# Ledger of designs, part 164: VHH binders against q9p7j3

Target 1, 174 residues: q9p7j3
Amino acid sequence: MILPLFPETQVHVFVYENVSNCAAIHEQLISQNPIYDYAFLDAATILYKKQVYSAIIRALEDRRDEQMKTKTIHSEVILSLSPKTEISSAFRQFSMTKKSKNIVVVKIDSKLTEEEEFERLDKLVEGNRVEFSDEELQKLIDFKVLKKNYKLDPSTLENPLASILSSIALRGYS
Key: E = the ipSAE of ESMFold2; O = the ipSAE of OpenDDE; V2 = 0.75 times the mean of E and O plus 0.25 times the DockQ between their complexes.

## First folded at step 13 (VHH)

Design bb6 (framework vhh_7yz9_2; at its last look DockQ between E and O 0.48; V2 from the best seeds 0.00; counts 0 for: pae E 7.4 > 2, unsure alone 64.8 < 65)
Fold by ESMFold2, look of step 13:
Structure bb6 (fold): chain B 174 residues (1-174), chain A 119 residues (1-119)
Amino acid sequence: as target 1 above (174 residues)
Amino acid sequence: QWQLVESGGGLVQAGGSLRLSCTASGFTFSDYVMGWYRQTAGNEREWVAYITWDSSTTYADSVKGRFTISRDNAKNTVYLQMNSLKPEDTAVYYCAKSYDMYGPEQDYWGQGTPVTVSS
C-alpha cells in the first residue's frame, strides 16, 4: 500500500500466527542477512492496524527529516511503536523474540507487489498467514502487555486507540 | 561518559586458549546488544561474535565452534572465550555495544586488547 504523505514508498504488512521458527528468523536478523530485511514485531503487542501504520508514518517522517535514531527504517518502526525515547526498551517491548508465537511483519520501500512480497516472506516464515485486520489482531493481542507498554488506565481503556496513537505521534515532543 | 574496557589479550601458542573480557560502565548494560570485533594492520575490522540482551548468540564463520561469547549482566561484563587459536586469529580485539537486535552494527568502540598467536 501507499501512504498519502509518502506517495513513492510502498509498504506491505503481513500477520502470521503459530510461527514455529522465530528462533531461526531471529538468528538471521542478528546476522544481517539481507533476505530478512523486515520489521518483525511480536503480535502480542499490536491491537490495531492504525497502531502499525502510525509507527510506520512516524518512522518515515523521522527519515524524511533526517532525525532517525536507529540504523534502518525497519528498526525505526520498532522504535516508533514506543511512547518512550529509549531505543533498547522499545526493542525489548515490541520486537519479535525467539519465543514469539505470532508476528506482524512490515516491509518498507518494497519493490514488489504485495503478492510477490508475500511469496518471498512465506518461504522464510513457518506459520499460518492471517489477514492484517483489527479482527485478527484482536485474537493475538495480550492486553496485559498492551496496558503495560502504553500505561493504559481505566479512563484510557475506554478509548485505548486514541491514547496509543497519541503516544506514537507525540513521542519526544514537548 | 560511558566506557568499555577490553582486557585479557596477550601472547599465546597456536592451539591455546585466551579469555577476553569487556567491562562496561555508564549505561544500563543489560539493555544492550554486545559484540566483539577484531582488526589486523591494514585491514578492515572484522565482526567476530554478537550477544543480545536475552543472551542469543551468533558467530562469524571463521570462529564458529572455537569461540564462545557470553555475558554476566550482574558484573556488566561480556566475555570472549577463544579456544583452538590459530595464527590467523592474531589481531586487536574490540568490544562494542549496539542499541538494536538487527545485527552486529556497532554504535561505539572500545580501546581494544591485542592478541598474538604464535606458531
Scores: ipSAE 0.014, ipTM 0.409, lowest interface PAE 7.4, mean pLDDT 84
Fold by OpenDDE, look of step 13:
Structure bb6 (fold): chain B 174 residues (1-174), chain A 119 residues (1-119)
Amino acid sequence: as target 1 above (174 residues)
Amino acid sequence: QWQLVESGGGLVQAGGSLRLSCTASGFTFSDYVMGWYRQTAGNEREWVAYITWDSSTTYADSVKGRFTISRDNAKNTVYLQMNSLKPEDTAVYYCAKSYDMYGPEQDYWGQGTPVTVSS
C-alpha cells in the first residue's frame, strides 16, 4: 500500500488472530533480530484502520521532520498510537506482549509486494491471518483497554474515532 | 547530564551474596532497557544481564540461576542480586543504559562497582 502523503514509502498491515507464539516473537524483538523488523501491535488496542494509518502517518511525518523520539520507524509507529509522550507508556499500551493472542503487524519501507511480505511474515507468526478491516478489528478489540488508553468518557464514546485521531495528532501538544 | 551510579560492591566469600544497585538520572528511566556488565583487568567487558521495559529479564549462561536483575522505575534504580558467588565472578560491575526499549545494546555506563569473591 502507498500512502498519498508518502508516495515513496510502501506500507503493509497484517492482522493475525489466535497467535500461539507471541512470547517467542517478543523474545526476538528484545534481541533486536532484524528479521522481525516490524511493528507488532496488540490487536486488543486497535479499533479502526484509520487509527493505525494515523499512527503510521504521524511516525512518517516525525521521520520526515527529523523529530523521531524512538530509534526505529516501527517503534515510532507504536509511540504514535499513544496520547502519551513516554515511550514506555506507549509500548505498554499498544505493543504486542508475551500474552497477546491477536496482533496487528505493520511494515514500513517494504520492498516487497503485500503477498511477498505476507509470505515472509507468515514464517514468523503462528496464527491465522484475517482481513485488515474495521469489521475484523472490532472483533478483536478490548474496549476496556481502548477506553483506558485514550481516556474515553461517555461524551467521547459518541465518536471514538475522532477522539482517537485527535489524541494521536495532538500528542505532545496538550 | 546522564548519570548512572552503582553501589553495593565489596568483598564476599565464595557462596556468599551481594546486591548491587544502580541509580539513574538525567533520562526517562522507564523508557530504556537497563543492564549489568562486568570487566576484569585486561579483558573485554562482558554482558551479565539486562531487564527490558516490560521487566523481561535475560541472563548470561555463566550467571543464570544465580543472579537476578530487577528494576524499580519509581526509584530510577536497577538491581543485581548475586547469589552463590564464585571467585570467577570477581570483576568490576557496570550499570548500563540501552539505546531504546529493546535489546542489550548499551550507550551509557556507570563508573562501576568492584566485586571480589574470595575462595
Scores: ipSAE 0.214, ipTM 0.621, lowest interface PAE 2.0, mean pLDDT 92
ESMFold2 (binder alone), look of step 13: mean pLDDT 78; pTM 0.786

Design bb7 (framework vhh_7yz9_2; at its last look DockQ between E and O 0.49; V2 from the best seeds 0.00; counts 0 for: pae E 7.9 > 2)
Fold by ESMFold2, look of step 13:
Structure bb7 (fold): chain B 174 residues (1-174), chain A 119 residues (1-119)
Amino acid sequence: as target 1 above (174 residues)
Amino acid sequence: QWQLVESGGGLVQAGGSLRLSCTASGFTFSDYVMGWYRQTAGNEREWVAYITWDSSDTYADSVKGRFTISRDNAKNTVYLQMNSLKPEDTAVYYCAKSYDLYGPEQDYWGQGTPVTVSS
């Protein structure tokens, strides 16, 4: 896909459930294997498509404005999901780990169609692709994790989207 | 400012064991992925092992089953237990901190501790 604010930047988002090889992917990420240059997120932390899109937009804005804090645009997406500026906390909270079961995978600056990128990614991830949709994400979320990550109160948990998006957009402004 | 100090390197015979330590200061140790890299003359640094903030460990294929990474968050220390050492393990070993799974930047390294494994 192409985001309206960033028309030259092709972005793809994939969701996998029941992933059996997160440990192997984790190993490839920490060895900086360029074939694995994606953002791998723990799906237990993602409730909405807009949550992911907002983090992508924030990361791209920071790149455009020369304000990136992390090494790659993909690691910047992971930071951008967090309401806080502390990098290590953002990765601990949102990144895929060796123990993750379901993941959201983001590719920014893709030179491939969605189908071509999927074929490449599918060689790397041992799991079942599901639709990137609020319906599928709701099945994979851990609400205790969501509440903690975004400091949500009971009324906000009823419809947390606005609070989450505000946290992403306003990070660093108090 | 943050600091990583490696220790425990030295000379050891093939088949022997060695334990490296890395003591950290100047950052919240328990929030970081910690790791070890190694470098031989004329080559890029090679990743050896990482341990996450919740003590999940991961190893390069060349050391799996022989090396064990561990951490003691109370002492701000990460360890690398190296067993069944081979001459190919000869290198300078660097402690690293990382905020994500994509590996550390060069600015996140210690000074290194040399390990020599004799045949």
Scores: ipSAE 0.013, ipTM 0.363, lowest interface PAE 7.9, mean pLDDT 85
Fold by OpenDDE, look of step 13:
Structure bb7 (fold): chain B 174 residues (1-174), chain A 119 residues (1-119)
Amino acid sequence: as target 1 above (174 residues)
Amino acid sequence: QWQLVESGGGLVQAGGSLRLSCTASGFTFSDYVMGWYRQTAGNEREWVAYITWDSSDTYADSVKGRFTISRDNAKNTVYLQMNSLKPEDTAVYYCAKSYDLYGPEQDYWGQGTPVTVSS
């Protein structure tokens, strides 16, 4: 997929449910295995496609402007999901954990087609691929976690997408 | 600017225990994955354990079940509890700071603390 604002950057997003090896993946990430060069998100924290895209765009903008706060574009995507500026908080809020069962995987700067990237990623993730859609994400979301991550209250719950996007866009501008 | 100061190393008999500490300064401790490495003379430095922001711990196979890594963010300190020590655990142990889970390399190391396990 090509984003209009970043035509030179190809991105892919995959969703996996019932993943059995998140702990193993987590260990590889900690070990900085280069073949795991993705952003691994806990699907329980993602409600909308636009939430993910907004984070990706924010990360790409940060990179473009040489304002990245993290080391890698994938880490920046995770940070960009959070309304908080603390890196640890963002990762705690949105990153895949050893206990995760459902994940969203983001690849930035892909040189492969979506299918080719999937074939590569499928060797790393032991789970079932599902469609990257609001409908599928809605099945995997933990609303308690979502409310906590974005401090959603009854007034903002009427339009959670707007609140989420605002939080992402205005991070660091409170 | 950045500082990692290890302590707790020493001589111990096989089967014994040691607890290493690493006190950090000069950076926001809670924002970083912390870890321990060890190195013997003439060999490459090998990772021993990592602990993430949510206190998720990971260990090398060689120390699983024997070592425990933990952290106290209020004290800017990471610990390595080493039990059932073996002679092959003899090495200089280094505290390590990693920027995030996706970084290609460690950012900073301490000066190390020596651990000697006698048979």
Scores: ipSAE 0.023, ipTM 0.444, lowest interface PAE 4.5, mean pLDDT 91
ESMFold2 (binder alone), look of step 13: mean pLDDT 79; pTM 0.794

Design bb8 (framework vhh_7yz9_2; at its last look DockQ between E and O 0.40; V2 from the best seeds 0.00; counts 0 for: pae E 8.6 > 2)
Fold by ESMFold2, look of step 13:
Structure bb8 (fold): chain B 174 residues (1-174), chain A 119 residues (1-119)
Amino acid sequence: as target 1 above (174 residues)
Amino acid sequence: QWQLVESGGGLVQAGGSLRLSCTASGFTFSDYVMGWYRQTAGNEREWVAYITWDDSTTYADSVKGRFTISRDNAKNTVYLQMNSLKPEDTAVYYCAKSYDLYGPEQDYWGQGTPVTVSS
């Protein structure tokens, strides 16, 4: 996919459930294997497609404005999901871990079609691909985690999307 | 405000062992990926090992099987056990703090501890 605000940047997002090899993927990420240059997110932290797209847009805006805080655009997506500027907290809260069971995978600056990127990614991830949709994401979310990550009170739980998106968009601005 | 202090380096004969320590302060140690890098004269600093907040470990191919990284969150300390040392392991070893799996946060490095391995 191409985002209207970033027409030269091709982005793909994939969702996998029942992933059996998160520990192996984690090892490859630690070793900085370039084949694994994606953002691997724990799906337990993602409720909406717009949540992911807002983080991608924020990361791309920060890159465009030379305000990135992390080494890669994919790590910047992980930071951008957080309402806070504290980087290590963002990774602890949103990144895939060796114990994750379901993941959301983001590729930015892809030179491949969605089908080609999927074929490449499918060799790396041992799990069942599902549609990137609010319907599927809602089956994988942990609401306790969501509430904690975004500090959702009963009033914000009535409209959590707006609160979440505002947190992502307004982080670090006054 | 934050500090990383390496220790345990020295001169050792090839085939020997050393244990490096890195004591951290001024940040929430248990939330970070910690790592070791090394630098030889005239070369860029190279990655040696990482240990994540979940105690997952990964090593550069050149040290795999000989070096072991570990952490003790109660003591805010990261260790690098170096066995079967070779002259090519001679370097200044740096402890590093990182927020993610892709590399260290800016220039968050210790002072370094020199290791010399003689033949």
Scores: ipSAE 0.012, ipTM 0.397, lowest interface PAE 8.6, mean pLDDT 84
Fold by OpenDDE, look of step 13:
Structure bb8 (fold): chain B 174 residues (1-174), chain A 119 residues (1-119)
Amino acid sequence: as target 1 above (174 residues)
Amino acid sequence: QWQLVESGGGLVQAGGSLRLSCTASGFTFSDYVMGWYRQTAGNEREWVAYITWDDSTTYADSVKGRFTISRDNAKNTVYLQMNSLKPEDTAVYYCAKSYDLYGPEQDYWGQGTPVTVSS
């Protein structure tokens, strides 16, 4: 897909459930295998499509403005999900771990169609692809983790999306 | 600005143990993946172990079960406990810093500490 604000940048987002090889994927990431040039998110931390898109947009804006805090655009997406400025905190909060079972995978600057990208990614991820939708994300979310990551309270839980987006947008300004 | 200072290398007999330390300065230690590499003369540097922010560890196949990487963020130090050492483990060991999991290259290296394992 193409984001309106960044028409020259193609973005793909995939969701996998029941992934059996997250530990192996994690090792490849640690080894900095270029084949794994994606942002791997723990689906337990993602509730909305707009949450992911907001993080992507924030990352792209940072890149555009030459204000990236991390090494790659994909790691910047992970950082952008967090209300915290610490890179380690963001990764701990949102990045796929060895113990993850469900993941959201983001590809930025793709040169391939969505289907072609999926074919590549499907060779790396041993799990079941599901639709990238609020409905599917809602099935995978851990609300305890979500509440913790964004410090949601009863008042903000009435409109969690607004709170999440505000947290993403205002990172570093509070 | 950035500094990584390795220590703990030396001569040890096969089957012996060593513990390497790397003290970091000049950056927020807790924000980086830390790791160990090793290199022999005439060969490319190879990664040995990594440790992430949540203490998740990854090891090269050649050292799994024998080496243990750990970190103490309060001391800005990363460690490599090397047990059951083999002559093949002889190399200069380097401490490495990375921003995150996705970078293709390590950001910074120490000067290295030599490890010699005699048969």
Scores: ipSAE 0.026, ipTM 0.438, lowest interface PAE 4.7, mean pLDDT 90
ESMFold2 (binder alone), look of step 13: mean pLDDT 78; pTM 0.789

Design bb9 (framework vhh_7yz9_2; at its last look DockQ between E and O 0.40; V2 from the best seeds 0.00; counts 0 for: pae E 7.4 > 2)
Fold by ESMFold2, look of step 13:
Parts: C-alpha cells; sequence; structure tokens
Structure bb9 (fold): chain B 174 residues (1-174), chain A 119 residues (1-119)
C-alpha cells in the first residue's frame, strides 16, 4: 500500500496468529540479520489498523524531518506506537517477544508487491496469516495491555481509538 | 550522565579462558540491552554478543559455543566469559548499551579492555 503523504513509499502490513517460532525470529532481530528487516509487533498491543498506520506515518514524518531517534525506519515505527519518548519502554511494550503468540509485521520501503513480500515473509514466520483488519485485530488484542500502554480510563475505553491516536500524535509535546 | 567501564582483559595463552566485566552507572541498567564488541587494529568494530533486558542472548558465529554473555542487574554489570581462546580473538573488547531490540547502538561505547591471546 501507498500512503497519500508518502507516494513513493510502499508499505505492507501482515498479521499472523499462532506463531510457533517467535523465539527464533527474536534471536534473528537481535543479531541484526538483514533478512528480518521488518517491524515485528506483538498483536496483543494492537487493536486498530489506524493505530499501526498512525505509527507508520509518524515514523515517516520523523524520517522526512530528520528527527528519527532509532536506527531504522522499522524500529522507529515501534517507538512511534508509544505515547512516551523513551525507546526502551516502547520496545518492551509493543515489540514481539520470545513469548508472543500473535504478531503484526510491517515492511516499509518495500520494492515488492504485497504478494511477493508475503512469499518472503512466509518463509520466516511459522504461523497462520490472517487479514489485517480491525475484526481480526480485536480477536488478538489484550485489553489489559492496551489500557496500560495508553493509560485508558473508563471514558476513553468506550472509544479508545481517538485517545490512542492522540497519544501517538502528541508524543513529546506534554 | 551514564558510564560503561570494561575490565578483566589481559594476556592469555591459546586455549585459555578470560572473564570480562562491564560495570554501568547513570542509567536504569535492568531496562537496557547490553552487548560486547571487539576491534582489531585497523579494522572496524565487530559485534560479539548481546543480552536483552529479559536475558535473551545471541552470539556471533565466530564465538558461539566458546563465549557466554550474562548479566547481574543487582550489580549493574554485564559479563563475557571467554573460553577456548584463539589468537584471532585478540582485540580490544568494548561494552555497549542499546535502547532497542534490533541490536546495540554503536554510539554508546565503554573505554575498552584489551585481550591478547598468544600461541
Amino acid sequence: as target 1 above (174 residues)
Amino acid sequence: QWQLVESGGGLVQAGGSLRLSCTASGFTFSEYVMGWYRQTAGNEREWVAYITWDSSTTYADSVKGRFTISRDNAKNTVYLQMNSLKPEDTAVYYCAKSYDLYGPEQDYWGQGTPVTVSS
């Protein structure tokens, strides 16, 4: 997919459930294996497609404006999901871990079609691909984790999207 | 202001063992990824080993099975146990701190501790 504000940047997002090899993927990410150059997110932290797209847009804006805080655009997406500026906190809260069961995978600057990128990714991830949709994401979310990550109270928990998007947009300004 | 101080380097015979330490201060050690790099004269620094805040470890192929990274969060210290040392392990060893799970950030180095392995 192409975002209107970034027409030269191809982005793909994939969702996998019941992933059996998160520990192996995690070790490859730690070792900086270039084949694994994706953002691997724990699906338990993601409720909406717009949550992911807002983090991608924020990361791309920071890259454009030379304000990135992390080494890669994919790690910047993980930071951009967080309402906080602390990099380590963002990764603890949103990144796939060795114990993750369901993941959201983001590829930015892809030179491949979605189908071609999927074929590559499917060799790396041992799990079941599901649609990147709000319907599928809500089956994988952990609402206790979501509430903690974005400090949602009863009034915002009824409609958490606006609060989450505001947190992403306002990061670093209060 | 944070600091990383490596120690434990020295001269050792091939086949020997050495334990490196890196003591950290000025940040919440238990929340960060820590790693070891090494550098030979005239070459770029080479990644050696990595340990996350939850104690996941990863090693460069050249040291797998011989080196072990560990951490003691109560003492703000990361260790590198180096066994079965070879002359090609001769280098200055650097401790590194990282903010993210994609590996140690190369701009955050200690002073280094030299290791010489003789035949």
Scores: ipSAE 0.013, ipTM 0.413, lowest interface PAE 7.4, mean pLDDT 85
Fold by OpenDDE, look of step 13:
Parts: structure tokens; C-alpha cells; sequence
Structure bb9 (fold): chain B 174 residues (1-174), chain A 119 residues (1-119)
């Protein structure tokens, strides 16, 4: 997939449910295994495609402007999901954990087609691929976690997408 | 600017225990994954254990069940409790600071503390 604002950057997003090896993946991430060069998100924290895209765009903008706060573009995507500026908080809020069961995987700067990237990733993730859609994400979301992460209240719950996007866009400007 | 100071190394008999400490300064300790590596002369440095911001721990297979990593953010300190030590655990142990969960940049290291396990 090519983003209009970043035509030179190819991105892919995959969703997996019932993943059995999140703990193993987590260990590889901790050890900084280069073949795991993705952003692994807990699907319980993701409600909209636009939420993910907004985070990706924010990360790419930060990179473009040489304002990245983290080491890698994928870490920056995780940070960009959070309304908080603290890296540790963002990772705690949105990153896949050892206990995760459903995940969203983001690849930035892919040199492969979506299918080729999937074949590569499928060797790393032991789970069932599902469509990257609002419908599928809605099945995996934990609304308690979502409300906590973005401090959603009854007034903002009427339009959670707007609140989420605002939080992402205005991070660091509170 | 960044500093990692290891302590607690020494000589111990096989089956014994040691507790290593690493005190950090110059950075916001709670914002970083902390870990331990070890290295013997002529060999590559190998990771031993990591602990994340939420105290999630990861261990090398060679030390699972024997070593425990922990952290105290109030003291800017990471610990490595080493039990049931073996001669093959003999090495210089290094405290490591990682910016986040993703590479590929190398961690920042302390000066190291030597651990010798005798038969």
C-alpha cells in the first residue's frame, strides 16, 4: 500500500487473531532480531484502520522532519498511537505483549508486495490472518483499554474516532 | 552523560548464588528496557536477560529457571539474581540500556563486573 502523502514509502498492515506465539515474538523483539523488523501492536488497543494510518503518517512525518523520538520507524508508529509523550507509556499502552492473543502488524518501507510480505511474516506469526478492516478490528478491541488509553468519556464516546485522531495529532501539544 | 555502573561480581563456587546490581544515571531510567549481557575472552557478547517498562522479563535459554532480572525505577537500578551458578556462567557481565524494543542499534553498556564460578 502506498500512502498519498508518502508515495515513496510502501506500507503493509496485517491482522492476526488467536496468535499462540506472542511470547516468542516478544523475546525476539527484545533481542532486536532484525527479521522481526515490524511494529507489533496489541489488537485489543486498535479500533479503526484510520487510527493505525494516522499513527503511521505521524511517524513518517516525524521521520521526514527529523523529529523521531524513538530509534526506529516502527517504534515511532507505536509512540504515535499514544496521546502521551513517554515512550514507555506508549509501548505499554499499544505494543504487543507476551500475553497478547490478537495483533496488528505494521511494516514500513517494505520492498515486497503485500503477498510477499505476508509470506515472510507468516513464518514468524503463528495465528490466523484476518482482514485489516474496521469490522475485524471491532471484534478484537477491548473498549476498556481503548477508553483508558485515550481517556474517552461519555461525551467523546459518541465520536471516538475523532477523539483518537485528535489525540494522535496533538500529542505533545497539550 | 549516560552511566551504567555494575557491581556484585566475584568468585563463587558451583551451585552458589550472586546478585548483580546496575545503577544508572544520565537518563530517564524508567523509559528504557534494561538488560544484562555477558562475555568471555575471545567470544561475542551474548544477552542474558531483559526487563521491560512493565517488568516483563525475558531470559536466554541457558539461564532460564536460574537467573532473575528485576528493576527498581525509584533507585534507577536493575538487578540480576543468579542462582545455581555453573562454571560455564563464568564471564564479565555487562549492564545494558536499550532505547526501545526494536533494533538494530547496539545497546549502551556499563564497564562490566566479573563473575567467576569455580568447580
Amino acid sequence: as target 1 above (174 residues)
Amino acid sequence: QWQLVESGGGLVQAGGSLRLSCTASGFTFSEYVMGWYRQTAGNEREWVAYITWDSSTTYADSVKGRFTISRDNAKNTVYLQMNSLKPEDTAVYYCAKSYDLYGPEQDYWGQGTPVTVSS
Scores: ipSAE 0.152, ipTM 0.597, lowest interface PAE 2.9, mean pLDDT 91
ESMFold2 (binder alone), look of step 13: mean pLDDT 79; pTM 0.794

Design bc1 (framework vhh_6qgx_2; at its last look DockQ between E and O 0.66; V2 from the best seeds 0.00; counts 0 for: pae E 4.6 > 2, unsure alone 62.9 < 65)
Fold by ESMFold2, look of step 13:
Structure bc1 (fold): chain B 174 residues (1-174), chain A 122 residues (1-122)
Amino acid sequence: as target 1 above (174 residues)
Amino acid sequence: QVQLVESGGGLVQAGGSLRLSCAASGRTFSDYTMAWFRRAPGKEREFVAAITWSGDDTFYTDSVKGRFTISRDHAKNTVSLQMNSLRPEDTAVYYCAAESYDFGTPTEYDYWGQGTRVTVSA
């Protein structure tokens, strides 16, 4: 997939449920295995496709404008999901951990088709791929976590999209 | 400025033990992952072991699992690598490294020591 504002940048997003090997994936990330160069997100923190795309767009905008705070575009996506500027807080809130069960995986600057990238990723993740859709994401979200991460009031929790997207877009401006 | 200084390298016979130490200075490494990497002659640098600040999580490359133990001393701001049952294949320069806290992507180790040489004789 190509985003209209970044026509030369190929992006793929995958969702896995019932992942049994998050601890093993985390070990590969710590050891800098380049085969694992993705952003691994905890699906419990993701309610909408637009939430992920908005974070990707924000990260790409910051890369374009030489304003990135982290070392890689994938780590910048994780930061960009957060309403706050603290890098460690963003990773604590949104990253896959060894205890995660469902994950969202982002690849930016892919030189592969979606199916080719899936074939590589499927060798790394022991879980069941599901569609990247609002319908599937809603089955995997933890609303308690979402509410805390974005400071959602109970009155906004039933339709929180605008609040979430504003938080991503306005981070660092208030 | 952050500085990492390794010590404890040397020559040891196969089957022997050695303890490497890495002292950190310049700031307390809260929220950092500390790691050991090694580079054998003619080979690329490879991951050996890592430990998070809390000590709750330790990680080892497969070839050292069960033989090496990484540990951290918060009060002394040091990380150690206890290396038991050493093999000639463990011969390398060992580097201490530290990174900013990050999960969910491949770790970027921003701070590196000068390295300490370990030679294991057959």
Scores: ipSAE 0.210, ipTM 0.637, lowest interface PAE 4.6, mean pLDDT 86
Fold by OpenDDE, look of step 13:
Structure bc1 (fold): chain B 174 residues (1-174), chain A 122 residues (1-122)
Amino acid sequence: as target 1 above (174 residues)
Amino acid sequence: QVQLVESGGGLVQAGGSLRLSCAASGRTFSDYTMAWFRRAPGKEREFVAAITWSGDDTFYTDSVKGRFTISRDHAKNTVSLQMNSLRPEDTAVYYCAAESYDFGTPTEYDYWGQGTRVTVSA
């Protein structure tokens, strides 16, 4: 997909459920395998498409403004999901772990079509691809984790999307 | 800034054991995933083992699984690599590395030690 504000940047987002090899993927990331050049997110921490898009946009804005805090655009996406400024905290909050079962995978600056990118990624992820939609994300979310990550309370839970987006947008402005 | 200093390398016979240690400077040791890499003569640097910031997760290259154990001590700001059943092919310079985050994407480690030489004789 192409984002209106970033027409030169192609972005792909994929959702996998029942992934059996998250530990193996994690090892490849830690071992710095370049073919795993994606942002791997724990789906248990993602509730909305707009949450992901907001993080992507924030990351792209940071890159545009030469203000990235992390090393790569993909890591910046992960950071951008968090209301915290600490990189390690953001990664602990939102990134895939070896214990993850469901994941959201983000590719920035793709040179491939969505289908081509999927074929490439499908060789790396052993799981079932599902639609990137609020409906599917809602099935995978852990609300306890979500509440913790964004410090949601009964008042903010009335409109969690607004609270999440505000947290993402206002990170570093507290 | 984090400085890493390895120790524990040396000469050992095949089947022997060594324990490498890496001492990290700084106040934020708990924020770093720690790893060991090695470079054998004439070969490229390769991943050996890693331990996450919390110590809850460990990872190993296939050739060392069951023989090597990585651990960390937050109180001492150290990461260790227990190497058992050493083989001649384990001969290499072993490097300690630290990364502030290890999840989600492959990224270069932020800090590296000077390396410690391990030689395993047949």
Scores: ipSAE 0.055, ipTM 0.554, lowest interface PAE 2.1, mean pLDDT 91
ESMFold2 (binder alone), look of step 13: mean pLDDT 79; pTM 0.807

